VH-VL binders against Coiled-coil-helix-coiled-coil-helix domain-containing protein 7 (CHCHD7). Designs and how they scored, part 10

Target 1, 85 residues: Coiled-coil-helix-coiled-coil-helix domain-containing protein 7 (CHCHD7), of Homo sapiens (Human) (q9buk0)
Amino acid sequence: MPSVTQRLRDPDINPCLSESDASTRCLDENNYDRERCSTYFLRYKNCRRFWNSIVMQRRKNGVKPFMPTAAERDEILRAVGNMPY

## First folded at step 21 (VH-VL; from y3 with heavy chain S31N)

Design z2
Fold by ESMFold2, look of step 22:
Structure z2 (fold): chain C 85 residues (1-85), chain A 120 residues (1-120), chain B 111 residues (1-111)
Amino acid sequence: as target 1 above (85 residues)
Amino acid sequence: EVQLVESGAEVKKPGSSVKVSCKASGGTFSNYAISWVRQAPGQGPEWMGMIIPIFGKAKYAQKFQGRVTITADDFAGTVYMELSSLRSEDTAMYYCARDDWSEWYYFDVWGKGTTVTVSS
Amino acid sequence: QSVLTQPPSVSAAPGQKVTISCSGSSSNIGNNYVNWYQQLPGTAPKLLIYDNNKRPSGIPDRFSGSKSGTSATLGITGLQTGDEANYYCGTWDRSLYAGVVFGGGTKLTVL
């Protein structure tokens, strides 16, 4: 079975990979000063909030996989028009 | 209320390793960082390091760098701490404790603790 | 040993008041929120005061906290026998190898 690291890095499983990378880079570059990274943390939280809402809708409608694949997410974001997070 | 539960007590020989787990009784770690804090008999607490499970990102206290590894399985809601090259001075109560990963550094929930005894 | 300095013990009679000091530096207490933990005999630490002076739900107002410069103080009034415990201050330290630091603890005896 794939490692926890492989699952966290899989773009089909983790819709917020870029945002988590930006957050961890900020922590490393700022000696773990969380206050200096709050904008990155907010973007990550907004990303999770957005995709969780999509997952909830897909569960209600029986659409699988519940977390859209990377390709499906590209289509959803194009349909929205502007980045929601 | 949520509780943190460490794995059971262990007796180890000098030079070996120990791996302790921490699991939330009815929640997840998605909003939290998990720290490991130890307390030797008659002494104050000593922070060993932490992990942010949603990022898989760990930070270690300087004293333990190179001997401690903290990992998480965010999908299983479990955090692990492994301490290598054990010596008698590592005999202590080991706690996991949580804080908010994005805001504060106070520990609002502590585990009950687990004893690691290092004896030849 | 501990980065933060606390008196090793304090004592007072039931009904009286006591303060417990915690001394640090600009890299920790001076620029970060200070927290206090109570450890009753045979138990894990429990959050008592957070963000210098705030009480979690269930902590009575006879427990108070304050901070000035690089020092913090825990105040306990109306002492009860059940307050006998070890008390630890803790905070973030912003030095190069940043992390959480604690005091060595203060044992409170209620005589």
Scores: ipSAE 0.711, ipTM 0.894, lowest interface PAE 1.0, mean pLDDT 90
Fold by OpenDDE, look of step 22:
Structure z2 (fold): chain C 85 residues (1-85), chain A 120 residues (1-120), chain B 111 residues (1-111)
Amino acid sequence: as target 1 above (85 residues)
Amino acid sequence: EVQLVESGAEVKKPGSSVKVSCKASGGTFSNYAISWVRQAPGQGPEWMGMIIPIFGKAKYAQKFQGRVTITADDFAGTVYMELSSLRSEDTAMYYCARDDWSEWYYFDVWGKGTTVTVSS
Amino acid sequence: QSVLTQPPSVSAAPGQKVTISCSGSSSNIGNNYVNWYQQLPGTAPKLLIYDNNKRPSGIPDRFSGSKSGTSATLGITGLQTGDEANYYCGTWDRSLYAGVVFGGGTKLTVL
């Protein structure tokens, strides 16, 4: 079983790894001044909201894995035609 | 109503380590950061550090840097605080407290506290 | 010594108004939101006021907060015996070693 840290860094499990890294980098660079990182936080939240909605749809339709793989996510984003967050 | 459930009281010898746990009764910490705040008898609260479980990112107060380790198991909805090289002045009530990691730093939910006693 | 400064104690009779001050610096209160916590004897702190003047649900409007410059004030009107507790201000400090800081606390006695 992968560790919690490994799961957070697994691109097949965490669709918002880039947004997470951007948020944490912002916190480090701004000495945890959250106000200065609001844009990054919003992008991360929107990312999670979007992919959670996809997971819910796939659950309803019985499509596995419920969280799309990295490759599948690329296809989904291409189909949408734009980055939704 | 979400509650933070902390582990039981600890009695430790000087030089040893203590690890306290904080579990969210309602699930995971996906939307929150968890801070550890201690309070010595007759004193005010003292912030030790925090972790944002979804980021796996922890920040520590300078006073405890190198001696405290905060970790999280988000899937288990549990955060841990380990304090090493214990001394008598570490005797205190240790609270975990929740705040929204995307908002400013106010703690809206507190655990009931874990008493840690350090004595020879 | 606490980074934020509070009076050690205040007292008043039931029904009266009390204020508790919290003084800091530009790196903390001056540039950040101030929060207030109530701690009843033998209990964990409870959020009373956040973001200078906002009340969480369940906190009566007898409690109010304000901030000006590098100082904050907690106001309590219609004082009740149940208000007897320790009150702490808290905020974020943007100094080199950033972190949450608290006041030393104020013991409120209801006469």
Scores: ipSAE 0.844, ipTM 0.940, lowest interface PAE 0.6, mean pLDDT 94

